# VH-VL binders against Protein RcaC (rcaC): the designs that were tried, part 18

Target 1, 117 residues: Protein RcaC (rcaC), of Microchaete diplosiphon (Fremyella diplosiphon) (q01473r527to643)
Amino acid sequence: KVMILDDDQDWLRTLPTLLKPWGFKVTTLADPQQFWTVLQAVTPDALVLDVNMPQINGFELCQLLRSDPHWQRLPVLFLSVLTDPTTQNQAFAVGGDDYLCKPVKGVELANRILRRL
Short names: E, the ipSAE of ESMFold2; O, the ipSAE of OpenDDE; V2, 0.75 times the mean of E and O plus 0.25 times the DockQ between their complexes.

## First folded at step 4 (VH-VL)

Design q4b (framework fv_ifabotuzumab; at its last look DockQ between E and O 0.29; V2 from the best seeds 0.00; counts 0 for: pae E 5.7 > 2)
Fold by ESMFold2-Fast, scan of step 4:
Structure q4b (fold): chain C 117 residues (1-117), chain A 124 residues (1-124), chain B 107 residues (1-107)
Amino acid sequence: as target 1 above (117 residues)
Amino acid sequence: QVQLVQSGAEVKKPGASVKVSCKASGYTFTGYYMNWVRQAPGQGLEWMGDINPNSGGTNYDEKFQGRVTMTRDTSISTAYMELSRLRSDDTAVYYCARDLYYEGSGSYDYFDYWGQGTTVTVSS
Amino acid sequence: DIQMTQSPSFLSASVGDRVTITCRASQGISSWLAWYQQKPEKAPKRLIYAASTLQSGVPSRFSGSGSGTEFTLTISSLQPEDFATYYCQQYYSYPYTFGQGTKLEIK
């Protein structure tokens, strides 16, 4: 199971179909304020988080996950349009396991997720 | 419209390095992965790796790991493939090819575009 | 690595013939298979992607089928310009891998 949080509706529509060939069951979420409710209901094996969101950002959610006893080992992969080294370094500093830049091919995203499972 | 234009033929000695260029035009260079594929004389196609021109991130076939380096220069929409410590069995035509893409608007650009190929001959 | 095996490696046929080339993957690749045509001294040209989707501009006599581990490329009525080498390629898993090729020659 994979949960994806991103404020880009086009990517949220696309990613489930893009990952389907590898057998992933994907849950998408656009609203970060519903993150914890959906996380508890889905109990995913991996998270894909966007960094570039207008409310609480993906880095803050990752920090909260790492402080939670139940979720602190959940793989977190960041998927973002931002390519600068500072942002990527921050992603790993907050406990992220991987960082991918948009655009991303389904095969690469699938490979990175499988590597973390 | 879309074109991939590669650098010219190279003749190298064993142990040398070669750097092949692939200049893209007619599309958003950073929006599509670039593949590198080679073909030895009379042989089949062999995938070497790909690069995401936006991030510079690369994926290589293990056979080339440690000898291949793929880079790009976004200011001139050009991708590069450098192969070091050349052996006679590296003699081949080297191709760049634009990979499949998904546009976030719900459309896909599945068109296939290849460079014309660069012949690299490695002989003593 | 996923190994792609084509059958036959060599095929002799006449104009107007129905030709079928088979490609087998060493493990499941869903439908992430492409077919390429290559003529002498030229770069490969993709004919089919996603196992069965015809590339824009490719004649309708070409068709692809299959999923999982077995795939076929069919040319329903062979034309003179179809004599070429054909390759299958999986793009399901890194590294991408090609079949060894099928050379289609005039009988």
Scores: ipSAE 0.399, ipTM 0.816, lowest interface PAE 2.9, mean pLDDT 87
Fold by OpenDDE, look of step 6:
Structure q4b (fold): chain C 117 residues (1-117), chain A 124 residues (1-124), chain B 107 residues (1-107)
Amino acid sequence: as target 1 above (117 residues)
Amino acid sequence: QVQLVQSGAEVKKPGASVKVSCKASGYTFTGYYMNWVRQAPGQGLEWMGDINPNSGGTNYDEKFQGRVTMTRDTSISTAYMELSRLRSDDTAVYYCARDLYYEGSGSYDYFDYWGQGTTVTVSS
Amino acid sequence: DIQMTQSPSFLSASVGDRVTITCRASQGISSWLAWYQQKPEKAPKRLIYAASTLQSGVPSRFSGSGSGTEFTLTISSLQPEDFATYYCQQYYSYPYTFGQGTKLEIK
């Protein structure tokens, strides 16, 4: 089970289709305000986070996960349009396990997720 | 129109390194993955890896990990493939090939355009 | 890695013949299969992708079929310019892999 949080509806439509060939059960969420409710309901094996979102960004959410005893070990992969090294380094500094850039091939995203399961 | 133009033939000694270039034109370079494939004389095709020109992220065949380095210069729409610690069985024609990205669906069309190839000869 | 096995490795035929080349994958790859034609000292040319979709500009005498693990390339009526080497390729998973090739020669 993979949970994807992204405020971009186009990516939420595309990503499940990209991951379909590998048998992932994908849950998508657009509203960061509902993150914890959905996370607890779905209990995913991996989380794909966008970085730039309203109210709360992906880095902040990752830090919250890492401070939670129940979710501190959940694999977190960032998926963002940002390609600069500073942003990538920040992703790992907050506890992210991987960082990918948009656009992304399904085979690459699937491969990176599987490495963390 | 889409074109992939590769650098010229190379002759190297065993243990040396070679760097092949692939200049893209006719499309948005950063939106499309670039593959590298080689073919030894009289042999079949062998995929080496690909690169996301937008991020510089790479995926290598394990056979070449530690010996191959794929890079790109977005300012001139050029992809590079460097192979180090060359040996005789690295003698081959090396090709770059594009993956086409469809924004609407997020899907790709794989290997739709190829470079003309670069002959690399490794001999003592 | 996914192994791609082509059959036959060599094929002799005459102009006008119906020719079929088979490609078998070691595991299911859905329809993530492409066919290429390569002539001497030239880069490969993609003929078919997604197992059965004809590349734009490719003659309609070429067709592809199959899904899962068994795939076929068919040339309905062989033309003089069709004598070449053909390769199948899976792009379902890394690393991408090719069949060993089928050399189509004139009888």
Scores: ipSAE 0.608, ipTM 0.895, lowest interface PAE 1.0, mean pLDDT 94
Fold by ESMFold2, look of step 6:
Structure q4b (fold): chain C 117 residues (1-117), chain A 124 residues (1-124), chain B 107 residues (1-107)
Amino acid sequence: as target 1 above (117 residues)
Amino acid sequence: QVQLVQSGAEVKKPGASVKVSCKASGYTFTGYYMNWVRQAPGQGLEWMGDINPNSGGTNYDEKFQGRVTMTRDTSISTAYMELSRLRSDDTAVYYCARDLYYEGSGSYDYFDYWGQGTTVTVSS
Amino acid sequence: DIQMTQSPSFLSASVGDRVTITCRASQGISSWLAWYQQKPEKAPKRLIYAASTLQSGVPSRFSGSGSGTEFTLTISSLQPEDFATYYCQQYYSYPYTFGQGTKLEIK
């Protein structure tokens, strides 16, 4: 199971299609206000998380996950258009497990998710 | 209207370098991987490598490691492939090709638009 | 590296024939395979991606099937404009690799 939170509708449409040949069960979410409800309902094996979203920062969500005893170990991969090293370093500092720059190839994304499972 | 326009044909001596350009238009240049593929006369297609034009990250076939450099200039939507230490078996047509996004229920890691090709001839 | 082997290397057939071209991967590639058509002095043109999905604008006489290591391209009723070289390509893992090609000759 993979859960994807990203406010970019083009990427939310694309990512399930990229992962389909690998048999991943993908849940997408555009609205971060529903994040905790969907997270608890789905109980994903990995989370793919955008960094910058309206009103919510992906790094903040990752920090909250790492502080929650039930979700501390959930693999978190950041997927972002941002390429600067400072942002990438912050992703790991907040407890992220990987950081990928868009655009991403389906094989690359699938392999990165599998390595974290 | 997506277009990939490559630089013109080149004739080089063995040991020289060649740098082929690929100017993109009609789409967001940084949103799609750019691939380089070559074809020697009368031969099949050979993938050389790709570049993520947003991050600048590259992947090369080991066959070309140490001789190929792929770069881009996002301000002019142009990708470049440079091949050094040329030898006669580098004579080929060199293509740039863009990956697809947002099509079908399959993978998006496959070529949908190709440049017209750049003929590079390596001869003494 | 994943080797892609096409058979036959040459295929001669008549207009109206049903023809198949096969492609074998040296290891499993799921459905991460594309088929291309190339006419002389032209860039390749994609026909099929994801093993079986027909590219928009490609005639319905073209179809693809297979998964894992064995794949086929089928032309259900060969037309004169189908004279070309056909390539399969895996995009499952780096380096991406093409089959050696199948030249389709009509006659």
Scores: ipSAE 0.090, ipTM 0.705, lowest interface PAE 5.7, mean pLDDT 85
ESMFold2 (binder alone), look of step 6: mean pLDDT 90; pTM 0.929

Design q4c (framework fv_ifabotuzumab; at its last look DockQ between E and O 0.39; V2 from the best seeds 0.00; counts 0 for: pae E 7.6 > 2)
Fold by OpenDDE, look of step 8:
Structure q4c (fold): chain C 117 residues (1-117), chain A 120 residues (1-120), chain B 107 residues (1-107)
Amino acid sequence: as target 1 above (117 residues)
Amino acid sequence: QVQLVQSGAEVKKPGASVKVSCKASGYTFTGYYMNWVRQAPGQGLEWMGDINPNSGGTNYDEKFQGRVTMTRDTSISTAYMELSRLRSDDTAVYYCARDLYYESGYFDYWGQGTTVTVSS
Amino acid sequence: DIQMTQSPSFLSASVGDRVTITCRASQGISSWLAWYQQKPEKAPKRLIYAASTLQSGVPSRFSGSGSGTEFTLTISSLQPEDFATYYCQQYYSYPYTFGQGTKLEIK
């Protein structure tokens, strides 16, 4: 089970289908405000997290996850249009397990997720 | 309108390198993977690799690993494919081809092709 | 690597004929298959993607079907402009691979 939080509706629409061939059951979420509710309901094996989102950014959410005894070990893969080293370093600094730049192929994302499972 | 315009024909000696360019227009260059596909005379299509124009990340067919380098210049929406240590069987038409969507892997727009001839 | 095998490699047909080209994948690729048409000295042109989705502007006489490992491209009634070489292509996984092609010639 993979949960993806991203404000890109087009991305979220296609992702479940794209990842299905690799056996992933994808839950998509566009609203960061529903993050914890959905997270607890789905209990994913990995989380793909957009960096730039309304209300709260992905880095902040990751920090919250890492501070939670139940979710501190959840694999978190960041996905962002930002390619600068500073942002990438920050992703790992907050506890991210991987960082992918948009655009990204489904096959690439799948492989990166599998590495963390 | 989406257009991919490639550089002109090349004639090279074995052992040399060739660098083909592909200038994109009519869309956001950094939003779509750019692929390179070649076709030897009278032969089929062969995928060489792709590049993420945003990150610069590349994926090469293992066959070309160590000889191919794909790059891009986002300031001019141009992708490059350099093939080194050329040999006669590298003689082919080289195409750049855009993915329709960044998450897919089929090609909706193609360059006109660049003929590369490798001969002694 | 996923091998794509097209059949036949060469096909002779007449205008008006129903033509079927088959593409077999060495492993399951779901519906991640595209079909291209290529005419001499021209870049390939996409016809079908996602195994069965017709590209905009492509005549309805073209159709694609199949999933998993077996795929077909069908031309219901061959037209003069359809004589060309056709390629299937999987984009299920890297490296992307093409079938060897099917040259459709006039009988």
Scores: ipSAE 0.401, ipTM 0.853, lowest interface PAE 1.2, mean pLDDT 93
Fold by ESMFold2, look of step 8:
Structure q4c (fold): chain C 117 residues (1-117), chain A 120 residues (1-120), chain B 107 residues (1-107)
Amino acid sequence: as target 1 above (117 residues)
Amino acid sequence: QVQLVQSGAEVKKPGASVKVSCKASGYTFTGYYMNWVRQAPGQGLEWMGDINPNSGGTNYDEKFQGRVTMTRDTSISTAYMELSRLRSDDTAVYYCARDLYYESGYFDYWGQGTTVTVSS
Amino acid sequence: DIQMTQSPSFLSASVGDRVTITCRASQGISSWLAWYQQKPEKAPKRLIYAASTLQSGVPSRFSGSGSGTEFTLTISSLQPEDFATYYCQQYYSYPYTFGQGTKLEIK
């Protein structure tokens, strides 16, 4: 089971279909305010977080996950347009398991998710 | 609006090189792969390769490996394709085309094309 | 490489006709197929992606269907502006490849 939080509606509409041949059950979410409700309902095996969202960034959500005994070992992969080493290092520092720079091809995303399962 | 504007037509002799530019506007240049596709007179379309404009990483069709170089300058939102050791069958219109990032390999916007003529 | 074969290579039809163009892949490509329209002296224009998803701004008379190895582009009521060459393209794997084209002549 894979959960994806990203505010790009076109990305969210397409990703389930692109990832399905790899055996993933994909749940998408655009609104970070619904994050905890959807997370608890889905209980995913891996989480893909966009870093650059208007209200709360993915690093903040990852820190909250890592402080929660129930979710602290959930694999978290970040997506971002940023290639800056400081941002990539921050992803690791907040407990992220991988960091992918957009644009990313579907097969590359699938392979990275599989490596964390 | 998204636009891809290419450099003008070129005439080259066999053995020379050509470098075609593609200036992007109306979107975040580094967020989308850029592709190069050519079309010989009266023929169909042929994909040559792509570049990730954020990282600079490239993928080339094996047919062009060793002859093609794709680059970009992010400060001016411009992609380049250079084809070396030109021969007469490289006469074609060369297009740049943008990937839709969530449908990688689907080209949603195309440049106007650059005619390259290779003749002795 | 995945070869894409279009049928027919040439098609003549009248305004108002229903037109179908087929595209066959040499191996399965799931639904990762696009259709483009190219008018003389112009760049190709996006039409359909994911086999059946109509690009925003494309008239609803265009539709796509198919999966695996066989795909169809349909124009339900042909208009004079639909004179063009149509290409299918797979984007399942590198290198991306196009069909040889179908030239549609109106009248």
Scores: ipSAE 0.026, ipTM 0.680, lowest interface PAE 7.6, mean pLDDT 87
Fold by ESMFold2-Fast, scan of step 4:
Structure q4c (fold): chain C 117 residues (1-117), chain A 120 residues (1-120), chain B 107 residues (1-107)
Amino acid sequence: as target 1 above (117 residues)
Amino acid sequence: QVQLVQSGAEVKKPGASVKVSCKASGYTFTGYYMNWVRQAPGQGLEWMGDINPNSGGTNYDEKFQGRVTMTRDTSISTAYMELSRLRSDDTAVYYCARDLYYESGYFDYWGQGTTVTVSS
Amino acid sequence: DIQMTQSPSFLSASVGDRVTITCRASQGISSWLAWYQQKPEKAPKRLIYAASTLQSGVPSRFSGSGSGTEFTLTISSLQPEDFATYYCQQYYSYPYTFGQGTKLEIK
C-alpha cells in the first residue's frame, strides 16, 4: 500500500496510473488536515510527500511521523518540483528516506519505493 | 525537428577515460530523461544508465557503477557520459537516447552514435 | 536483472513472407516491452512500445502481441527494407535490458 499527499491535483491523478504496473495500491490525499485520519485508516507501507503545500509542509509532517513510535519507521519519500541541494538536505534532515524531483519516471519511483520496503 | 548530435569518434588506451557529449535541440531539454546505450562490434544493445536533466539525478546499471558518470549542462542542452578505467571490451558505439518520464523506457529519438575504440 | 531471450537469433526469409520473432522475459513485465529495428551502421529505430502499440510512421505490416513473459513481433508481408536486426527491450524494471537480437537476412 502507498499513500500520497500532494496539493497538485494533476500529480495526484497521474501517480496511481504511473504506479499501477507494479501492483501498488495507492491512496491519494490533497488535504493535509486529513493526514492523520487517512494514515490510520490506510496503514500504508510507504508514504510519498510533497514538501510545498499551502497549509502545512511535508517536512513538518515527516518530523511528526518520526516523533510517533508507531510511524517512526514508515518509509517517507519526498516528491517535489524543487531541485536545490538545500531543500534535498532538509528532507533528509527531517527523517526522509528519499527525495525525487518532478517529473519522475514510474519505473524510478517504483524502484525507490520497493527498495525501501 | 528533434535532434540529438553526439561528439566525434575517440581512440583511447586502456586505463584512460572518455567523455562523450550529446547535444539536444528541438525540444525542452529538461522535460525528457536522457539514456546511454552502447553496442560492441557485432554485439547487441546494452543500457548503461539515464539522467534526469532537470535534477541531475542518475540511475546506472550496476555493471558500470563506479566507472560511469552522467552529467548535463542545461545552459547548452548537452548531456555527457564519462567512462573511466577503459578496457578493450569497452570498445563500442555509444548512443544517447531520449525518453519521456510518463511513457518512459522506450526511446523515441537516438543520437547518431559515437565510436570509442580502446586499444594499445 | 530481467533477462530477455529472443528466438530465433538468426532468420532467413524472402520478400512477401510472414516473419515471427519471439521474446521471452525471465519474469513478468506486464506489457512494458518495446521492439527496435537496427540497420547496419545506424542507430536503432523504435517500432513498437507497450507490447502492441505501433509507433507513428511505422508500416502496419509490423505488429506486436503478448504480455507477462511471452512476446511476439510479426511482419505480415516482408519487404526489402525490413532486412535488419530486431531487438526487444523491457522497461518494467531497472536496469533496462535488451534481448540478444534477431538478425533477419534475405534467403
Scores: ipSAE 0.352, ipTM 0.798, lowest interface PAE 3.3, mean pLDDT 88
ESMFold2 (binder alone), look of step 8: mean pLDDT 93; pTM 0.943

Design q4d (framework fv_ifabotuzumab)
Fold by ESMFold2-Fast, scan of step 4:
Structure q4d (fold): chain C 117 residues (1-117), chain A 120 residues (1-120), chain B 107 residues (1-107)
Amino acid sequence: as target 1 above (117 residues)
Amino acid sequence: QVQLVQSGAEVKKPGASVKVSCKASGYTFTGYYMNWVRQAPGQGLEWMGDINPNSGGTNYDEKFQGRVTMTRDTSISTAYMELSRLRSDDTAVYYCAREGYDWSGYFDYWGQGTTVTVSS
Amino acid sequence: DIQMTQSPSFLSASVGDRVTITCRASQGISSWLAWYQQKPEKAPKRLIYAASTLQSGVPSRFSGSGSGTEFTLTISSLQPEDFATYYCQQYYSYPYTFGQGTKLEIK
């Protein structure tokens, strides 16, 4: 199971179909306020997070996951338009397992997710 | 409209390195992955790796890791593939190829190829 | 690595013939397969992607089918300009891999 939180509606619209060939069951979420409710209901095997969303910071969310005994080992992959080394270093510093820059092709995203499972 | 134009043929000695360029035009260079594929004389196609021109991130076939370096210069819409410690079996035509934007992983446009000959 | 095997490795046919080329993957690749045509001393050209989708501008006599591990490229009525080597390629998993090629020769 894979859960994806991103404020980009175009990405959220295509990702379930894009990842289906690799056998992923994908849950998408655009509203960060629903994050914890959906996370508890879905219990995903991996999480894909945008770093910069309105109202929340993906890095802050990752830190909260890493401080929770139940979620501290959940693979977290960041997916962002930001390419600077400072942002990438911060992603790993907060406990992220991978960082991918948009645009990203399906095979690369799928392989990065599979590698973390 | 889309064109990929590669640098000219090279003749190298074993142990040298070669750097092939691929200049893109007719599209947004940073919007599409660039791949490198080679073909030895009379042989089939062999994928070497890809680069995301926006981030500079690369993926290489294990066979070439440690010898291949893929880079790009976004200011001139040019991708580069450098192969070091050349051997005679690196003699091949090297192609750059653009990957489709719909994330399908196919190659929709190819450069004309650069012949690299490695001889003693 | 996913191994791609084409059959036959060479094929001789007459203009107007229906020809088929098969490509087999060593593991399931869904529909993530492309077909390319390469003429002597030229770069390859994409014919088909996603196993069955024709690239714009490719003649309708070309078609692709299959999913999983077995795929077929068909040319319904062979023309002289179809003399070429044909390659299949999987893009389901890194590293991308190609079949060994099928050389199509006019009788």
Scores: ipSAE 0.422, ipTM 0.815, lowest interface PAE 2.4, mean pLDDT 88

